# Designs tried in a protein design chat: VH-VL binders against q9ma88r425to599. Part 1

All scores and structures are predictions.

Target 1, 175 residues: q9ma88r425to599
Amino acid sequence: RKVVQCFVFGPKNAGKSALLNQFIGRSYDDDSNNNNGSTDEHYAVNMVKEPGVISDTDKTLVLKEVRIKDDGFMLSKEALAACDVAIFIYDSSDEYSWNRAVDMLAEVATIAKDSGYVFPCLMVAAKTDLDPFPVAIQESTRVTQDIGIDAPIPISSKLGDVSNLFRKILTAAEN
Structure headers, positions and changes below count from the first letter of each chain, unless a header shows other numbers; antibody chains are not in Kabat numbers.
ipSAE, averaged over its two directions, is called F for ESMFold2-Fast, E for ESMFold2 and O for OpenDDE. V2 adds 0.75 times the mean of E and O to 0.25 times the DockQ between the complexes of E and O.
[cut] stands for letters that were removed.

## First folded at step 1 (VH-VL)

Design i07 (framework fv_ifabotuzumab)
Fold by ESMFold2-Fast, scan of step 1:
Structure i07 (fold): chain C 175 residues (1-175), chain A 121 residues (1-121), chain B 107 residues (1-107)
Amino acid sequence: as target 1 above (175 residues)
Amino acid sequence: QVQLVQSGAEVKKPGASVKVSCKASGYTFTGYYMHWVRQAPGQGLEWMGWINPNSGGTNYDEKFQGRVTMTRDTSISTAYMELSRLRSDDTAVYYCARGYRYFDWLYFDYWGQGTTVTVSS
Amino acid sequence: DIQMTQSPSFLSASVGDRVTITCRASQGISSYLAWYQQKPEKAPKRLIYAASTLQSGVPSRFSGSGSGTEFTLTISSLQPEDFATYYCQQYNSYPYTFGQGTKLEIK
């Protein structure tokens, strides 16, 4: 039984809330004590089973949405110690969303290295059922290849890609 | 066709200010940090700081804090480095460099041609 | 600030020689070290990052090694185009700092 802490980064309107809502689970703080506005963090928790694998082991995946203020994220470097995997979500049809997500990845990677933390980072392309802008497709592939990470993982509410994303998160956390 | 093109040489008197520009082309300007590095004649490289062109956020070496200001204009994909209260030991070639950091990677992959700043007293 | 010290500051060698340049950090920087080559009146060019990873397009005669506080750059068989000044740089923490440089000259 392993708990995987996944931190979700991305600019405003990138689809962070939609992703958390698509993840089948519940906010642990919501029903017990009415989310305190000053410490309002969005968590989605579920027991994830690996279909097709003969195993009695269940994994727990926790998605923690990182708050955004003034185009920057609000996260102490100490909180990053709990991160097992970071995902950076962007609106695939919006060039500003892509630019901000790349900036956030660079910032988080810098903080992690400066603090001695090691965890995988994954780019997530949201709203792939919309027409993406052409430059973002070419640049996203080149940038991820230059950094040495996997190509962005597409998700869409229409296409039901989120189960593939969750499997990739768990695989990255195990490696 | 990624290019960083810097402004021309400057000659200044002690106490003056200098502002060097770095015009980026061939990539998304807001997707990469812009670093500034200087080199005095016959000396080594000295990192001055970076600017995040997306947010306007900056990080300066403490040695230059209070004298250096890094800015950018996203409408023309240009970064600026202004150094005030110049001293003769600020005589150097000033470089801009595109940077991106991810875990074990540090991209100073494209550099400007350099701007010579001479401060004479 | 992390101080980077290179040795030697000046090195004379002949084409075909094996040369080594060392770089020492004043505190542990793991493998977060890069090596640069600079020719007269030109901007620096990165050769190696993460202490030992060769930049694409850089000849295989260049190699890097080390971890923690002591690092080396090796050129296994010196070529005419390799005569230049070499710098190490730590990127473990801000501010980023460079070594003082090693000038490699023809003997």
Scores: ipSAE 0.000, ipTM 0.477, lowest interface PAE 12.5, mean pLDDT 77

Design n04 (framework fv_nivolumab)
Fold by ESMFold2-Fast, scan of step 1:
Structure n04 (fold): chain C 175 residues (1-175), chain A 121 residues (1-121), chain B 107 residues (1-107)
Amino acid sequence: as target 1 above (175 residues)
Amino acid sequence: QVQLVESGGGVVQPGRSLRLDCKASGFTFSSYGMHWVRQAPGKGLEWVAVISYDGSNKYYADSVKGRFTISRDNSKNTLFLQMNSLRAEDTAVYYCARSRYSSGWYYFDYWGQGTLVTVSS
Amino acid sequence: EIVLTQSPATLSLSPGERATLSCRASQSVSSNLAWYQQKPGQAPRLLIYGASTRATGIPARFSGSGSGTDFTLTISSLEPEDFAVYYCQQYNNWPYTFGQGTKVEIK
């Protein structure tokens, strides 16, 4: 049994709380525990079978929503020592949401480098079952290529299909 | 059953303003991008404007940029087009249309019946 | 801006005949092309999207083909209700653009 700590970053209304509620098996319409900007932390825990199917060891994913403000992060650099994977979620139909998520990624990557922490970073495009704007898709592909990370992972918390994201988190953690 | 019903068309003088409304029913309005497409009498179709599902992103054809404003009220299932500084060339039937995403861009799967805007002195 | 050119401008045929309509793009639009039918006094109706996928409720006599810059809409056997104006639309590049239309009229 291995525990993978996944830190969830993203601007207000990017879908962080919806993703966490979906991950723990709650419906998208159960909008309780929206902790954006609050003092309380929001955690979600799920058991996911290890990829490769050659071991009896199941991995446990812990999703931890990181509190943010429009003026910056409240997360200390010491807290990043517990991070195994960081995901940066944005609303795929909103350029502001995308730009803010990229800024967060750059800040977290800088803090990690300065502190000697190494963990993979993944971009997550939320609300892909809704209509995204094409210019945002082209921009997101270019930026992720420029900074050397994988293309954004599409997800819709409303539809409840998050299996690709879970598999990518587990795969990244195995590095 | 999906329905889109436009209203607000009429005859206006050049330089004046007019607002068009489009009332949606039969689908989750807040989950779809919406468009305005116009057709001048006896002419073809011209795309005018688009608004994202939550109203945060808007794009316009160069011919109307700076004069027209697209908006929506998801609580009322209503799409709007505010048309300012109207010109004779804006005379057309205006359709609202629902978009479907395919491979990074949009086609239109449902259209309203249209509302006629005539700009004439 | 991508320009779509439809040909012919007018196609005069009798019921039961095959109609072939062309749409040519000034640059590649991959398969991101839709076809619409418009009857006098009515709103456009989606027929085909993705160059070749029929929309829900569209009769099998309508088919689309092509990719890149050259596209075709075929009506295998014209019915009386098929005499209308047909428009192609590309959705590969912003801004969205339509062809000028092909009118299919009774001979």
Scores: ipSAE 0.000, ipTM 0.472, lowest interface PAE 14.1, mean pLDDT 77

Design n13 (framework fv_nivolumab)
Fold by ESMFold2-Fast, scan of step 1:
Structure n13 (fold): chain C 175 residues (1-175), chain A 117 residues (1-117), chain B 107 residues (1-107)
Amino acid sequence: as target 1 above (175 residues)
Amino acid sequence: QVQLVESGGGVVQPGRSLRLDCKASGFTFSSYGMHWVRQAPGKGLEWVAVIWYDGSNKYYADSVKGRFTISRDNSKNTLFLQMNSLRAEDTAVYYCATHRYGSFDYWGQGTLVTVSS
Amino acid sequence: EIVLTQSPATLSLSPGERATLSCRASQSVSRYLAWYQQKPGQAPRLLIYDASNRATGIPARFSGSGSGTDFTLTISSLEPEDFAVYYCQQRYNWPLTFGQGTKVEIK
């Protein structure tokens, strides 16, 4: 597919803005100093060709940040029609960030099922450069297995390595 | 055998300070977050504060924010609560608690703090 | 903050009877609700975690159900040691919050 629409979900301060800043080519070092305050909800990037893999460099990956109210309804079913892959990002050092992200995934999966849409859901563990919270990491692996999705994909937004995430998003969208 | 033992409670006058200690044993203290929960006489439970396993993050209930400080010393398996500017409303039994599996499966026996004028 | 409302405030029953305790959240807490038992002069004891999972050592007569905003703790047949105060607690968001408690007392 030439254009892949990836919807980005996650609780406040989970690392969504840092991930989006990396996608538009801006460096991220400290969210309090480098937030830049003006990121749009929609970004487009072309994947860099990885050595030893079939070229994905002609595909456009679009990340769209989705804001969910704490106690309100999510996106309409019509909005989810454009979703090719949903990712749910959480702060890996914060157990309650994980809990909120799992709830968001369950709600999105329910709306998709009710609307007849099928798209892959991926959990993304952000801020893995911080000391991990051991219980949260162990629970997140078990819970993702229990709900039938892949283990969380680790990223460090501050260190700028997200190439594995990009590849997994494109691969999931292909299936 | 997991044990949490609180100490440091007592009677204090309003506006003064008190420090509570919680000594942990029987589990890898440095791997788990620690919480303080209080209960006023004859009333329900109120969550007070949390500190992450490594001390990197802390959260407080609004009622104590700016007055109480949670800290820990992993080398001594000890959790602390520094309580400043105490008020009559802070009178309660203070429990330290931890969770191995996400809900509080281990509690201390509590220490009574009475703030009276 | 998420407010948890427990009902009834007091439940007067005899041994052998079924007890049903309710906890309602002001917003969805998904499955992240626990139930605790507290006896006078003692620390709370975890009964149920994540809405429906019995904690280690908790008798089968205790069961939890519900999701989202409405949760129930059921004691199928009260034993003498079950007369206590019961609290629900959410771990969905900060700050952690407890219900005000339901006292189960001997009729």
Scores: ipSAE 0.007, ipTM 0.570, lowest interface PAE 9.1, mean pLDDT 78

Design s01 (framework fv_sonavibart)
Fold by ESMFold2-Fast, scan of step 1:
Structure s01 (fold): chain C 175 residues (1-175), chain A 123 residues (1-123), chain B 103 residues (1-103)
Amino acid sequence: as target 1 above (175 residues)
Amino acid sequence: QVQLQQSGPGLVKPSQTLSLTCAISGDSVSSNSAAWNWIRQSPSRGLEWLGRTYYRSKWYNDYAESVKSRITINPDTSKNQFSLQLNSVTPEDTAVYYCAREGYSYGYYFDYWGQGTMVTVSS
Amino acid sequence: DIQMTQSPSSLSASVGDRVTITCRTSQSISSYLNWYQQKPGKAPKLLIYAASSLQSGVPSRFSGSGSGTDFTLTISSLQPEDFATYYCQQSYTFGQGTKVEIK
């Protein structure tokens, strides 16, 4: 199958809804905030063309927003089995957002290890049109490299710059 | 549950080296989701962070600027513990010393603490 | 670098009272503030992290709020076991503490 399920994690106001709306072609200004909705889940589905491949075959990418409560409760073990790639999105101007996203990654990685699941994890730096938080950019890069994941992938929904992320998600799912 | 157990009370003479250990139960000193810290408390300086050690594919250390030239924090994976060595102590180093776990690979919060070790530096 | 000021430095309150403690920072730290309780002769205990998240096992009478430069710890109905000194912390810096005495 050519379907990749990407689970989207991140703290409140990190830009999860903005990313999902941008992925399906909705404008940045379409209430893309982490507002408390009636549902615990939000899905976005689209096809992503692989640039430079011989077949020029589109792949189907599914972004599934995951809601995690502050007390650490999260997806059931069964739900996590469907994950092909996990991304952890944070507001690049907010150190709290970074800290919470890293904590979420550690929780998900622990559940995956305990359950025997293997999938890549990617950090996503949202709102790169804003100034970064005071902690040195080198520290965030060091942390991601040291725990064995790629450096944070920058995006800006306000500037419409998200295509690089979708390509990296698909590439990670293949490896 | 995670528990941290420290070495007992100490009397150290000025200019000598202070040495303390923190034994870990319920977690691994090489856990990729934790960092291991030393924090001291004195009437004059309050709560003061001294440094940390942590494992992320290799061992790392971070130290407070005020003690950086005198301090070493070392993990011991075989005993599941970590230690503090503070050289050339002065009466100003008199304090209760705590070890503490910083949860996850990033954060800045301490979720488990050792019982504390009173260290007195006097002639 | 970032200066932190807790107020008041001490207070006395009766069991059942609502108690508020504040922590102010010299520059914005968003929500990176944590609160600790230290009982006499014991190590500090984490109560609240990220300004408003209650640590597991901590009674619901404790709550935190604030963002930017102004933060508050609230105890909605003070109990005898709440006699302690309370500290705020951001990054690797601690506030000077607020002593709460129960009468």
Scores: ipSAE 0.006, ipTM 0.506, lowest interface PAE 10.7, mean pLDDT 77

Design s02 (framework fv_sonavibart)
Fold by ESMFold2-Fast, scan of step 1:
Structure s02 (fold): chain C 175 residues (1-175), chain A 124 residues (1-124), chain B 103 residues (1-103)
Amino acid sequence: as target 1 above (175 residues)
Amino acid sequence: QVQLQQSGPGLVKPSQTLSLTCAISGDSVSSNSAAWNWIRQSPSRGLEWLGRTYYRSKWYNDYAESVKSRITINPDTSKNQFSLQLNSVTPEDTAVYYCARGRYYGSGSYFDYWGQGTMVTVSS
Amino acid sequence: DIQMTQSPSSLSASVGDRVTITCRTSQSISSYLNWYQQKPGKAPKLLIYAASSLQSGVPSRFSGSGSGTDFTLTISSLQPEDFATYYCQQYYTFGQGTKVEIK
């Protein structure tokens, strides 16, 4: 498949905007990348080569940020029709962020099942450049095993290296 | 003022099911800022967390690996309480059992209110 | 799983003494450590959360400090009601306890 649509979920301040800015090659700016007041869906597009492919054939990866409404998390059945991979990003230094991201994953999985949609779900641990909190990482590994998904993928929004995450997204969409 | 009141049996036979209840006053079992925990204490193992139930958009449970196959923690919103069921008990389950409210602050969690405790002895 | 070690396992002290209890973790936990007091026959009582934040209603003679892997609970002037066992905790794991006994 030539186009992979990845839906990006996560609570406020989890690092969704920073991840999208890193994906399109923008420099991370701590002051401007939180709560810009927009309720519209945001997306970022990049062209990446498949691992091991040496031809001119490239896949297009689309990251689509799903914004939560002021009155809570609501997602329509029709909105998920275009999803090839869902990622759930949380602040690795905040247990509430983890709990909220797990809650979002459960909600999305329920809507997908009700609609007959099947797509892989990945947990993403952001802000790993902050003071380490290894208990959250240990618990998250257990919970992901229980749900039947891969262990959380760590990223640092400030260090600007997310290449491993993008490769894992493409691999999940193909498998 | 938050208060947790425990009830349940003091003696359980090996292989039977232990059932304990924790009644909540001054807070709601469905409060989205709290989690409701069971913790036990024995001389050999010290303080040991067993599991929790909590409400966000829906009910969730987390259980310690050591008891996961035998444990169920259930909320009851109509009675504002939550319960512990522990199946197939052995003498190693002999302990004082506490219920406790968990609160969160960033990456940390702490237990700010505790029930009075229930001594449970498992013997034939 | 993060291991918690308290030192000492027990200590003897007199009223008016300055008492220090330490908790060490096998991995860094930033400041996400809490302290509890337990008296015989009673449930644990929260004293300090987030390493240094005093719980409402707890006397100011109790203080906590530390970050990373090394944490300390201090009682600046021990009172008769302070003879108890003290526990550190992070997430789902508790230390083994430190018993503060009358000298």
Scores: ipSAE 0.005, ipTM 0.496, lowest interface PAE 13.7, mean pLDDT 76

Design s03 (framework fv_sonavibart)
Fold by ESMFold2-Fast, scan of step 1:
Structure s03 (fold): chain C 175 residues (1-175), chain A 125 residues (1-125), chain B 103 residues (1-103)
Amino acid sequence: as target 1 above (175 residues)
Amino acid sequence: QVQLQQSGPGLVKPSQTLSLTCAISGDSVSSNSAAWNWIRQSPSRGLEWLGRTYYRSKWYNDYAESVKSRITINPDTSKNQFSLQLNSVTPEDTAVYYCARDYVWGSYRYAFDIWGQGTMVTVSS
Amino acid sequence: DIQMTQSPSSLSASVGDRVTITCRTSQSISSYLNWYQQKPGKAPKLLIYAASSLQSGVPSRFSGSGSGTDFTLTISSLQPEDFATYYCQQSYTFGQGTKVEIK
């Protein structure tokens, strides 16, 4: 499919807005979406070309920020209907950020299972240019084992990290 | 609502095993959000966390380094309780022992929101 | 291995006073600092979790603040039932306690 719907979850200050802003450029359609005003959702559109894919190498990745309260979780099953892949972004230097992102992943995975939706879930470690919180590393093995997910994908302010994230998202969304 | 009720002997001889139980009501010992802890308090060491047990896809146990070689914390799903076994006790293990609930994730992680009544354990001959 | 320093060890106060208790950690922690009240012969009672979140059923005169290495518990107007020992806790390490006594 040419269009991949990626839902972006994560606690406040995890770096979601900074990541989304990197996808906004000439390919961003701001006619319907206003990032200068208050909104519950933020969209970014970018054209990503997969190395080595010959038939149709161009895909549109749509990132939709899903806003959830830090001390609670209220998400309807209808909200997940269009999800092709979910990413859970956290501040790698912050224990609260890690734990909250894991909470969101567990709850989204539960709602998806209960509703019959199937999509990959990926952890994204933001701000990896900062020292990681030690307990998050120790808990990652347990989280991976319990949920069956891959190791967190690191991103920093470097362009190469963001490009790698895009490729990982597109790969995960493929069957 | 949720309550923790402790039971066990208050007197243990040196070199023997201390055994305490904590019965849970209003929650499940296999709740996937909760962790079940043992904490003790003495004048010399203050409040001291000993360890926890919790269920996600399987049971996990974490123990404080100071007691790791002597401690076992076991859940009992059929009785909805969890226990503490502390081997080779010495007078230094004399303390009030509490069971307590915290959480494996969320803003309540590490926060002990429910406590048992406490059990005074004296280690003497 | 994070060390906790709680201060003061004790303080004397009168009903209506503003009371401040501090905890310092040996290295920066993220917001997972909790505060407890303990009365003689009783288990500790959770007052504040995640540095600043008030536990359900706890009076609004209790508040928590701080980040990094410096954290504070404040009682805005001390009541007779507030004379107790207060503990901070981060991860599975507790502070040594602050006894709040009648002046």
Scores: ipSAE 0.013, ipTM 0.566, lowest interface PAE 7.9, mean pLDDT 78

Design s04 (framework fv_sonavibart)
Fold by ESMFold2-Fast, scan of step 1:
Structure s04 (fold): chain C 175 residues (1-175), chain A 123 residues (1-123), chain B 103 residues (1-103)
Amino acid sequence: as target 1 above (175 residues)
Amino acid sequence: QVQLQQSGPGLVKPSQTLSLTCAISGDSVSSNSAAWNWIRQSPSRGLEWLGRTYYRSKWYNDYAESVKSRITINPDTSKNQFSLQLNSVTPEDTAVYYCARGLYSSRWYFDLWGQGTMVTVSS
Amino acid sequence: DIQMTQSPSSLSASVGDRVTITCRTSQSISRYLNWYQQKPGKAPKLLIYAASSLQSGVPSRFSGSGSGTDFTLTISSLQPEDFATYYCQQSYTFGQGTKVEIK
């Protein structure tokens, strides 16, 4: 068995908690609620089978939510050593959410480069059941192409469609 | 200590191009942790963000809609500076122009500012 | 575009007074609101970022609070050097400013 550690970044209200709740099979709770009852860290674990293969090579995917403190404090470089894949989730209807997620990616990429760590980064467009702001589709495609990462992966936690995201996370971790 | 030092003309004639430069010391214009901004201030419009340039594997620019058709913000890695070109200026472009640094995880707040350049657009 | 309203546009206060300046946004911006101080002839200086985080080197008498659409900058005991105009900012938009005059 291989354990894939996926670090989940994104601004508040981007859908991180909703994705984690969806991932472990819990009912979606509105992430606009002020009281989440959680600590600084949120974890979700699921075993994901490789498509079309009956074998004992099932992978364990661990999603670790990274909370950004009010002062902008990030994970230590030592903690980042455990990262196999980083995803950056943003609210696709909110330009500020997109800008914040891009800034988080830049910060994490800088720390990784400075520390000699290598892991893939993926952008995740959440709340795609809402209309995106006018620039989001064009801007997100341009920025991801220029950074050299895949186009943003759309999900909607309210609709329960996250299988494409999990497949892409596992594929990225293998490369 | 990081500092921003501005230079450029204080008087520009209508229809000409305004050109200002911001020299950076103590940080790199190619820093992956920063965005480099131009902001102006006038009595009629208050503080107005004009645009930014930043490096993330390649250079990106964002511009305010009100000036997007006339503005260019360019970095110069060899001189560690960035510039503002504003085309076809009118008296409405009369303002104090500031360069400012936005930080990596908070590019939309400005922690360092240049000293400002008063630009008057008149004949 | 998110619209911002600062109030009051100006105020006069005595040294030692508690001063409160407010900023309202037309849409929720979570905690992404910053406060600046500007003295005549000088560039703005960052005081508070992310609604409540005090910038290093800024006196502790300055504090920020709020989230969503309603934000407040408080000066707990006004000093003579606090004569200035104060601005809120989110993303690319600045408030119109509040002039604080010490009397």
Scores: ipSAE 0.006, ipTM 0.521, lowest interface PAE 11.2, mean pLDDT 77

Design s05 (framework fv_sonavibart)
Fold by ESMFold2-Fast, scan of step 1:
Structure s05 (fold): chain C 175 residues (1-175), chain A 125 residues (1-125), chain B 103 residues (1-103)
Amino acid sequence: as target 1 above (175 residues)
Amino acid sequence: QVQLQQSGPGLVKPSQTLSLTCAISGDSVSSNSAAWNWIRQSPSRGLEWLGRTYYRSKWYNDYAESVKSRITINPDTSKNQFSLQLNSVTPEDTAVYYCAKSYYYDSSGYPFDYWGQGTMVTVSS
Amino acid sequence: DIQMTQSPSSLSASVGDRVTITCRTSQSISSYLNWYQQKPGKAPKLLIYAASSLQSGVPSRFSGSGSGTDFTLTISSLQPEDFATYYCQQYKTFGQGTKVEIK
């Protein structure tokens, strides 16, 4: 598909805003460094171009931050129907962040199953310049195996690390 | 308020199976914000975590490597309780056994705030 | 995995004294350390979680500090009911305990 809608989940201070800012400031499309027409804080839009492939494989990637309510009511079934891929971002140095992101993934997977929706889910480890909390690796491995998703994808302040995430999002959406 | 109440035998012979239950009130054993643990305490080994069961889209069990081949922890949603079965016991399994709840939401470091009263288990022929 | 070491193994103190107990980990655990009090014949009781957060209902004379590998539990003015053994814990691992005896 030509437009990929990626829902971004994660607890407060996990790095969601930093990821969205990096995405709009580091376009793969050209040297304009424009955000491709979005200034909304709840989403970012950009085009991703793979070097060495034909231009009709270019995709428009939309990163939409999903705000989680404290009461546990996450999102409507209508909204979830638009999801092509979900990512769950956590602070790799913070156990509470890991616990909450894992729980969010389980909640979203349950809603998807009950609603008959199928989309890939990816775990994203932010702030990898800090030492990770080792226990969360075991828990993350179990949850990802249960849902059939890949190991957590690390990101850092470097552009190369963020590029790997966006490429994996597009690949997951195609499969 | 959450309360945990334990039941089970206090004396078990070597090679037999130890069976304990922990009844939960004030919370659900299938609460996705909780994990349900068994911890034992002996003078020689101190406080020793044995394993846990918890619900996250499906049931999961984690067991300490030292007992993994002999231990089973099972939830029972209809009775709102969970159990411990430890096979082929030896005198080294003599300890006070506790059930305990750990938090997942609004927590860090997996703190155990709610504990059962404890059951002294003696393994003796 | 991570090994926990408590110091001292035991201490004696008078009512009103400031008591400090230390817990050291073999690897950094950020602030993910909890402290428990256990009185004879009773289950452990959570006092402090996340290194420094006081559990609801616990007297303010108890406090925790530290990060990384070195952590401290402090009782600012020891009371008779504080006779107990204190344990640190991270994830599934507990320290060996520190017994506090009131003179």
Scores: ipSAE 0.006, ipTM 0.512, lowest interface PAE 12.5, mean pLDDT 76

